# VHH binders against q9y6x5: the designs that were tried, part 402

Target 1, 379 residues: q9y6x5
Amino acid sequence: LPPKLLLVSFDGFRADYLKNYEFPHLQNFIKEGVLVEHVKNVFITKTFPNHYSIVTGLYEESHGIVANSMYDAVTKKHFSDSNDKDPFWWNEAVPIWVTNQLQENRSSAAAMWPGTDVPIHDTISSYFMNYNSSVSFEERLNNITMWLNNSNPPVTFATLYWEEPDASGHKYGPEDKENMSRVLKKIDDLIGDLVQRLKMLGLWENLNVIITSDHGMTQCSQDRLINLDSCIDHSYYTLIDLSPVAAILPKINRTEVYNKLKNCSPHMNVYLKEDIPNRFYYQHNDRIQPIILVADEGWTIVLNESSQKLGDHGYDNSLPSMHPFLAAHGPAFHKGYKHSTINIVDIYPMMCHILGLKPHPNNGTFGHTKCLLVDQWCI
Below, E stands for the ipSAE of ESMFold2; O stands for the ipSAE of OpenDDE; V2 stands for 0.75 times the mean of E and O plus 0.25 times the DockQ between their complexes.

## First folded at step 18 (VHH)

Design ia30 (framework vhh_7uia_1; at its last look DockQ between E and O 0.81; V2 from the best seeds 0.00; counts 0 for: pae E 2.03 > 2)
Fold by ESMFold2, look of step 18:
Structure ia30 (fold): chain B 379 residues (1-379), chain A 124 residues (1-124)
Amino acid sequence: as target 1 above (379 residues)
Amino acid sequence: QLQLVETGGGLVKPGGSLRLSCVVSGFTFSSYAMAWVRQAPGKELEWVSSISGSGGSTYYEDSVKGRFTISTDNAKNTLYLQMSSLKPEDTAVYYCARVQYVWHSGRWEPFDYWGQGTQVTVSS
C-alpha cells in the first residue's frame, strides 16, 4: 500500500565514469528509469557531509556535519571517521529515515549509510547494521531486502552504502584506466546483482530505487604537494583537518596565522571564516574553524613532503571531477528520461514527495526534480 | 500447514513443451511472491522466474526469457511454469518456492518453503 524507496550510494562514483567506462547493468537500469548526468554536491566534497546532505536536504553549515574531522571547542569533542557515534554531531538536522519511521505503520532500514547507526534525536533507524567495512555487498543487500520483505510495520525507506569506487579511486587515482576498469566492472556486476535480487523477490516493479553517490575523485601526484611546515610553525595552530580543505584553529593571534599562510602557495586559497565565498554555503556553523585552506584541484596539503594518495576529493564543489550522478527506477519515475543536472540537496525533497512525507525546512528545490517524476507536470 | 506440491515434470525432446504446476495450501497465496528455482545435475540452485503476489509482475532469468511463462490461478491456489522451446540445458529438478526470508544455515535465506521438486529431462 504505502510507497517504498531504496536509496543506494556507491561512494566516490564520479559522473564522467559513465561516459568513460562500460556499465551494461547500470545502463539497463537507466534505460528503464531516469538519469541525472551530474549532481552538484555540497562543499566540502567529503563523504560524511555529502551523505548527510542527501538525507537532510541541507548545506553542511546547516546540518552540522561540516567535515570528516571536526572539533567543538565548547564541549572539547572530536569527530572522525572512527569516532562518529555521538548524537551531538548529528542532532542539528532530522534525516529522512527518522521522519519516515515516526509515521504511522512505517519503519526504516539501513545497511551502513553514514549516521544510521546513531540515535539522532533519540531515534535510530528501525533496522540497521553497525558500520563494518568488512561486510560484503551481498550481505548488506541480503539484510536490506530481508527487512524490506519481512518487517512489521513495513520498511518503507531503506538505505544501502558501499565504499567503492571511492576506496580504489584514492588508491589508484581516477586516471588509472586498467585498475579503475576492473573496479568499475565489479561495481556494475553489483548493480546487476541488486536488480536481480529485487526481481527474484518480486519487488522490482513496485519499489522505487535511487542509485547515486556523494562525490567524484580527482587525480593527485607527488608533484602537487603544499607543505605547510615550510610556511608556518606547527606550534602556532591546532590542525583539525588537513587535505584538501585544511581546518586551522589558531593558537596565537588569528591575523598573524592568516598572514603566515596567505602566500604559502599559489595553489591554495586561504580564508578567514568571514571571507569564505558565499557560494560555498560554508560559514555559519561553530564547527567551521576560524581559518580554512582550500587546495586547488589535484593538490594535496601535507605537513611533511610525501603523500600516499593517488586520488582525492573534498575540493571546490564547482569542479566537475567532484560531481556524482543519480539514476532511479520505480513507479514514481519516468522511463528512459535523461536530465542534465540537479543539486544534491534537491534529492531530499524529491524523496519526501515520493514517500508522502512533509519535508523539514531545507535548501533543496522540489521543482528541480519534477521532470523525473510521473505525477508531476514538467516546467 | 504449509504445503507446496509440484507436478508436471517428465522426459521431453528438444523443442518440446511442459507445464509445471505447484499447488499450495496453508497461507494466503496472493499475498506472497512465488518463484521457480532449478538445479541442474552437478550445478548449484539457479533462480528461474518469479511472480508478485498480485500476479501482475513477472520476472525471468535471461536464459529463459521468451521461452518460459510464469502464472498463477488464485482460485485453485496454483503456480504454473509453462516451458516451451526446451533445450538440453534446461534439464534440472524444478522447485517452487515461497518468497519469505527465513533464518537457515547461519544467514537469512529468501525462500522459507519449497516443494519437493519435479524432474525435467530434455533429451533426444
Scores: ipSAE 0.611, ipTM 0.885, lowest interface PAE 2.0, mean pLDDT 93
Fold by OpenDDE, look of step 18:
Structure ia30 (fold): chain B 379 residues (1-379), chain A 124 residues (1-124)
Amino acid sequence: as target 1 above (379 residues)
Amino acid sequence: QLQLVETGGGLVKPGGSLRLSCVVSGFTFSSYAMAWVRQAPGKELEWVSSISGSGGSTYYEDSVKGRFTISTDNAKNTLYLQMSSLKPEDTAVYYCARVQYVWHSGRWEPFDYWGQGTQVTVSS
């Protein structure tokens, strides 16, 4: 039988939650598998970009999903969470579920993972759920496991996405111990449900499962605001994305806009596109706007009419608060092994290896995950 | 015709043992994973244990781990559940079920065929 892999994402699960809260089910999962304590994600540290990086192994500049909100100046198209169905935005890369279907006689399945309900390179997941936040985890899990068990050609790759603890992180802030404890307990219970379902169905020993996330969460405050309206008139630019990384499209001379913003706050770095630090790998794409503003950790860029969140993400990807974790279990993985750090783009070549797929060119390093795998040499 | 028939239930004192049997007919027994499910009065259905078609993998709910053992005899087309150290909270109707998704009443169900069930009562 071909290897099978289920990729699960709990949105906004900060890595250090594992140290600060109790996760009986997840810890059991880890005990029987592997843990990567920190996953360095891609800049910007947002949901759509990082989920696409996981499944392509590419930096954002390469796969073209450079934010949750995008604008293409040539086509005049806009991308957002409510407008994400145009293949135009996704076609700059090939996600693993497409590769999985095209290389072998096999199928892919998806429960609301970003991009899975869109035909990419004229290929859509064999089985998928349209995104609907109202659908329970149980229903998503039921469909995924149904497809893993009953499909022909067989589903060998599946994705499962859940919106927590991100939504709650935004609402309560990650430092709210009382509320976040409740939220994270629910997440652990869902992991318990996942494991139990797989055992119930007799899939547990033969299915590879990866549980990970796209980013963390940092605490925000009303005392840490950067008001752009204090620095520049809104008529001088179009805002494509706001916080904590603002994408600025000037309506006047770019240099003039830059000069008005460069000293707006000591807690915000302002970059011309060509001056964006190389370490971000966030420069070589036309969808990146001429000016970007990057707020310091915990600071929020606002306009006068903007609403306030108690937690946010999207900051510098070197910040520990932005990092998720990765846990895995299955025949491909060791038992009881812990690893310190990998890059989020390293997940793709690992998944390709597990599934026996030839990976597309990517930015991941397979060598970084070798110690997680039973069939690889590791000293 | 496909059929599952449970036997072996009864009244037992706490700490006692029972062995449930499920005789299967109408399909290749080893081609499917099998499961035991129970329902206590006033409670929802609860998964108890599963075994892979090959018999190579067994799984248990946490509350029964170390006490219950699921097994199969392919030659007899029979599924077993050996229960030991029984507790009052184990009181329920026990069903054997074939693990196979089926569309039913507007949703996918993980078990397509069930037995009639056998009553297990643990009481002092």
Scores: ipSAE 0.863, ipTM 0.952, lowest interface PAE 0.5, mean pLDDT 96
ESMFold2 (binder alone), look of step 18: mean pLDDT 81; pTM 0.801

Design ia4 (framework vhh_7uia_1; at its last look DockQ between E and O 0.75; V2 from the best seeds 0.00; counts 0 for: pae E 2.4 > 2)
Fold by OpenDDE, look of step 18:
Structure ia4 (fold): chain B 379 residues (1-379), chain A 124 residues (1-124)
Amino acid sequence: as target 1 above (379 residues)
Amino acid sequence: QLQLVETGGGLVKPGGSLRLSCVVSGFTFSSYAMAWVRQAPGKELEWVSSISGSGGSTYYEDSVKGRFTISTDNAKNTLYLQMSSLKPEDTAVYYCARVQYTYHSGRWEPFDYWGQGTQVTVSS
């Protein structure tokens, strides 16, 4: 039988949640598999960019999904969570489900993973659900496992996406122990449901499963605001993305806009596009705007009319609060093995290896995940 | 014609044992995973155990692990559930089911065929 892989994402699951809360089902999953305690994600640490990095192995500058909100100056197109269906935005890379379907007698399936309901390079997932946040986890899980079990050609790669604990993290803040405990309990129960479903169907021993996330969450406060309107007139620029990384499109001379913003707050770094730090790998794409503002951890960039969240993400990808985790189980993985850190782009070459796919050029390092795999040498 | 027939249910005291059987006809038994599902009065259907078509993999709900054993006899086309250390909370109608997704009542269901069920009652 061909190897099969299910990739599951719980949005906004901060890595240290595993240390601060109880996860009986997830811990059992880990006990029988592997854990990577911290996954360094890509900058910016947002949902669409990082999910696409997981499935392409590319930095954001390379795969072209550089934010949840984007603007292309040439075509005058806009990208957002409510306007993400244009293949134009996705076609700068080839995601793994497309690669998988190029193999003979293979199919891919997806339950609401970003980009899976869009034809990319004229290829769409063989099976997919249109994104709908009101659809239950159970229904998503049912469809995914149905496709994994009954499809012809067989589904060998599947994705499953869930919006929590991100939504709650935004609402309550990650430091709200009472509310987040409740939310994370529910997440653990969903993991239990997933495992039970796979066992029920007789899939558990032969299916590789990865449970991960795209980013963490940091605590925000009304006392940590950066108001751009105090520094620059709104008529001088267009805001493409706001917080915690603002993308600025000047309407006047770029240097003038930069000079008005560079000293706006001691808790915000202002970069011209060409001066963005190399470590971010966030420079070489036309969709990155001429000026980028990066707020310090826990600070929020606002306009006078902006709403306030108690938690947010998108900050420097070196911050532990932005890091998710990775757990995995299946024939390809060891049992009872823990690893400290990998890069999020390392997941792609690992998945390709598991599935027997030739990876596209990517920024991942297969060597970083070798110790997780039973068929690889690990010193 | 495909058919599943459960037997072996009954009344037993706590700590007792029962062995359920499910005789299958109308399809190649080893080609499908099989499952036991139970329903207690006033409760939803609960998955109990599954076995792969080859019989090489067995799975159990946490509440029955260490107490129940699922097995098959391919020569007899029979699925078994050996239950030991029975508890009052194990009281339910037990169904054998073939693991195969089917579209029913607007939803995909993981089991396409069921037996009539056999009553298991655990009481002092």
Scores: ipSAE 0.754, ipTM 0.919, lowest interface PAE 0.7, mean pLDDT 95
Fold by ESMFold2, look of step 18:
Structure ia4 (fold): chain B 379 residues (1-379), chain A 124 residues (1-124)
Amino acid sequence: as target 1 above (379 residues)
Amino acid sequence: QLQLVETGGGLVKPGGSLRLSCVVSGFTFSSYAMAWVRQAPGKELEWVSSISGSGGSTYYEDSVKGRFTISTDNAKNTLYLQMSSLKPEDTAVYYCARVQYTYHSGRWEPFDYWGQGTQVTVSS
């Protein structure tokens, strides 16, 4: 029978939460499997882009989901949290669940991973839940395990997405020890429920499970605001995305807009598209706007108002505060192995290997993950 | 046709031992994961232990690990639960159940067939 893989994301789970808080259930999961202590994600360090990078192995400029808010000047289309269903946005890449279920005698299942309720290349996940944040983790887990247990052709690849600790990280900030301890304890209890369900069903030793995240979270403050209205009139540009990476579409001459912004704050870098640092891999897509503003860590770009966020993400992907972790357990993985770091784009070719799929062209390096896998020589 | 029949319950003192049996008929025993599930007075059903059909893997809820042992005898189509170091909180009706999702009362449930249960009472 073909290997099976469950990919789980807890949104906004910063890597150093593992060292700064107690996770008895997750630590038991890691003890029987592998841990990657830091995953270097892709710029910008936002939810939709990084979840799509995990399942495509591509940088944002290559898969086309370049932010949580996007605009396409040719088609005049907009993308947002509440307007994400047009396949136009997703069709610049082929996610692993599409490749998987097009194989003979295979199905894919999804509980709310970004993009899984969209028909990408005319193909939607074989079993899926429409996104609804009100649906409990227990219901998501019950559907996923039912599909893994009961489907014919078998579900060989499944995804499960949960909104925490991201939502609470925005609300409280990562430095609020009291509230984040409560939130993270609840997350650990959910991981305990996941493992118990798999054991109860007799699946635990023969299902490969990856628990990971898309990004971390950094502390924000009312003392660290960058007020765009103090530097430039709203009428000179269209704002596509605001903070911490602002996407600016000029309404007047681009150089004039750039000149009004370049000295706005010492805590913000202003880039013409062609001047965006090469290390971001964030230049070669028409959805990246002509000017971007990149705030320093912990700074918030605002339009002449206060910010209600105490934590945020989206910053430079070199920042440790933006990095998630990866843990995995199952027959494909070693037991008790810890690895320092991989790139988030490396997850895709590893998953393709586990599932016996030929990966599409991608930016990942399979060699970076070989030490996690029992069937690979590492050293 | 399909039957699960538990036996071996009874009254036992704290620290004592008891072996439960579940005789199975009407399906290929080794093709399904099997579970023991218990219900203490006034409490919800609680999963206790499972054994996989293929591979012989065993799993235990944390409170019973090291004290209970699940096993099978395929020649007799019988599932066992060996209980040792019994505590008053182990007092419950113990059910044998087959792991298979079934649709019931508007949701998918992970067990499709249950035995009638056997009472285990741990009392001084």
Scores: ipSAE 0.535, ipTM 0.860, lowest interface PAE 2.4, mean pLDDT 93
ESMFold2 (binder alone), look of step 18: mean pLDDT 82; pTM 0.817

Design ia5 (framework vhh_7uia_1; at its last look DockQ between E and O 0.89; V2 from the best seeds 0.00; counts 0 for: pae E 2.6 > 2)
Fold by OpenDDE, look of step 18:
Structure ia5 (fold): chain B 379 residues (1-379), chain A 124 residues (1-124)
Amino acid sequence: as target 1 above (379 residues)
Amino acid sequence: QLQLVETGGGLVKPGGSLRLSCVVSGFTFSSYAMAWVRQAPGKELEWVSSISGSGGSTYYEDSVKGRFTISTDNAKNTLYLQMSSLKPEDTAVYYCARVQYVYHSGRWTPFDYWGQGTQVTVSS
């Protein structure tokens, strides 16, 4: 039988939650598998970009999903969470479920993973659910396991996405121990449900499962605000994305806009596109706007009419608060092995290896995950 | 015609043992994973144990681990559940089921065929 892989994402699961809260089900999962304690994600540390990086192995500048909100100046198109169905935005890369379906007698399945309900390179997942936040985890799990069990050609790659603990992190802030404890308990219970379902169906021993996330969460405060309206008139620019990384499209001379913003706050770095730090790998795409503002950790960029969140993400990807974790179980993985850190783009070549796929050119390093795999040499 | 028939249920004292049997007919037994599920009065259906078609993998709900053992005899087309150290909370109707998704009542369900069930009562 061909190898099978289920990729699960709990949105906004900060890595250090594992140290600060109890996860009986997840810990059992880890005990029988592997753990990567920290995953360095890609800049910006947002949902759509990082989920696409996981499945392409590419930095954001390369796969073209550079934010949750984007604007293309040539086509005049906009991208957002409510407008994400145009293949135009996704076609700069080939996600793994498309690659998987190019194999003979293989199918892919998806439960609401970003981009899976869009035909990319004229290929859509063989089985998928249209995104609907109202659909329960149970229903998503039921469908994904149904497809894994009964499909012909067989589903060999599947994705499962859940919106928590991100939504709650935004609402309560990651430092709210009472509320976040409740939320994270529920997440652990869902992991329990997942494992139980797989055991119930007789899939557990033969299915590779990866549980990960796209980013963490940092605490925000009303005392840490950067008001752009205090620095520049909004008539001088178009805001494409706001916080904590603002994408600025000038309506006047770029230099003038830059000069008005560069000293706006000591807690915000202002970059011309060509001056964005190389370590971000966030320059070489036309969808990146001419000026980028990057707030310091825990600071929020606002306009006068902006709403406030108690938690947010999207900050510098070197910050531990932005990092998710990765756990895995299955025949491809060791048991009881822990690893300190990988890059989020490293997941793609690992998944390709597990599935026996030839990877597209990517930014991942297979060597970083070799120690997780039973068939690889690890020194 | 496909059929599953459970036997072996009964009344037992706490700490006692029972062995349930499920005789299968109408399909190749080894081609499907099989499961035991139970339903207590006023409670939802609960998965108890599964075994792969090959018999190489067995799985248990946490509450029954170490106490229950699922097994098969392919020659007899029979699924077994050996229950030991029984507790009052194990009281339920026990069903054997074939693991195969089927669309039923507007939803995909993981079991396409069930037996009639056998009553297990654990009481002092």
Scores: ipSAE 0.703, ipTM 0.904, lowest interface PAE 0.7, mean pLDDT 95
Fold by ESMFold2, look of step 18:
Structure ia5 (fold): chain B 379 residues (1-379), chain A 124 residues (1-124)
Amino acid sequence: as target 1 above (379 residues)
Amino acid sequence: QLQLVETGGGLVKPGGSLRLSCVVSGFTFSSYAMAWVRQAPGKELEWVSSISGSGGSTYYEDSVKGRFTISTDNAKNTLYLQMSSLKPEDTAVYYCARVQYVYHSGRWTPFDYWGQGTQVTVSS
């Protein structure tokens, strides 16, 4: 009778959307469970890195997924949204679904969580969907609940990923009340559908459910552009990633490239790798390039073109606009409890505790999440 | 030899009550979650209520909460739906169903066995 856990991510769900928009279904979910108002995510505040941090409990430098676009100098390999299936990129850590399904009498299921369609350490999720953004939330939910209901050995850990509100946040910006209200209402309806499906199947009382996100979203503007071509010629470097954290591989002397960039804009910090602030935990991996450029909130690094982005993320992880929330319901969680903040890396040891798994070495602190759990004394 | 047989439907006035029964045979009744599902004329199937095999957990769709009560009698292998404060919009064929995913016509669906249904009509 092992405990079961469903981990759900709505990409780009900024924590303060909960205060600024109406969520009747999510608010009912929270009322019967727990809320963490702000989750401090990892730098850089991008999709692939933060989803992997949730399931490994590791900083990006430690799990090796350091951005949505990466280059490995030793192997000459490239990673991107459309080139993410090589296990090479993922093998620097062991995600929770691998640990879970290697236990006696346990399986894992996945509906499009980053990495779940990759054989990490020669192990792919026991049941999974290949990533395809055109597959509806309803179909993802139906597959997950079918696997939770029908599988032998039983599925005890499941993941579910949805691309909104991130996609719309980029398109409209978080301050577009009219469009974002429409988008966020649809997401709340999907949360209502999720809860109803679990009730219909008789799963609701014995399934732990976490609803969270990887990062927030900040407003961008055509008035806040940093034109990199105005400061340095393309021929002096290889661009690995552009905005809001640019990853620069110099083609000429590194100090010369740094000097051309350091006064490029007062709205951008330029770091040699060894000078990246220690609080980012973003230094000790060969995939982090020799120079990074970190734009101020709401600023966009562009080449010799204008940007059509109205919202973006990836900025300093101390910014409240980059923080998601976490809500949870189930037998492991208190009812009606609200908590101020945790670190996103704390989610992993909490999930391992709920599932009775031995966590791998990680950067999370179990004590930060004890107040959410019924079997722990919160003092 | 698995069978689910619904009874107890009929015509009732708004505000009235009915009790539906579903007699089950051919499987261990207490090992499965069971559900009531309805279909109004010209509409899709709609989940109404579910109960765990132990009878310890009950669930209701929003429009019937506080008006309908799902229960079981394990000695009689019978699932019940007590309907009170009935409204015209409750008019439908009511099915009992066993909760188990089955593959049918290119999709996984959450109920593998169904009764034949019983008509409930709420009208003046």
Scores: ipSAE 0.526, ipTM 0.856, lowest interface PAE 2.6, mean pLDDT 93
ESMFold2 (binder alone), look of step 18: mean pLDDT 80; pTM 0.797

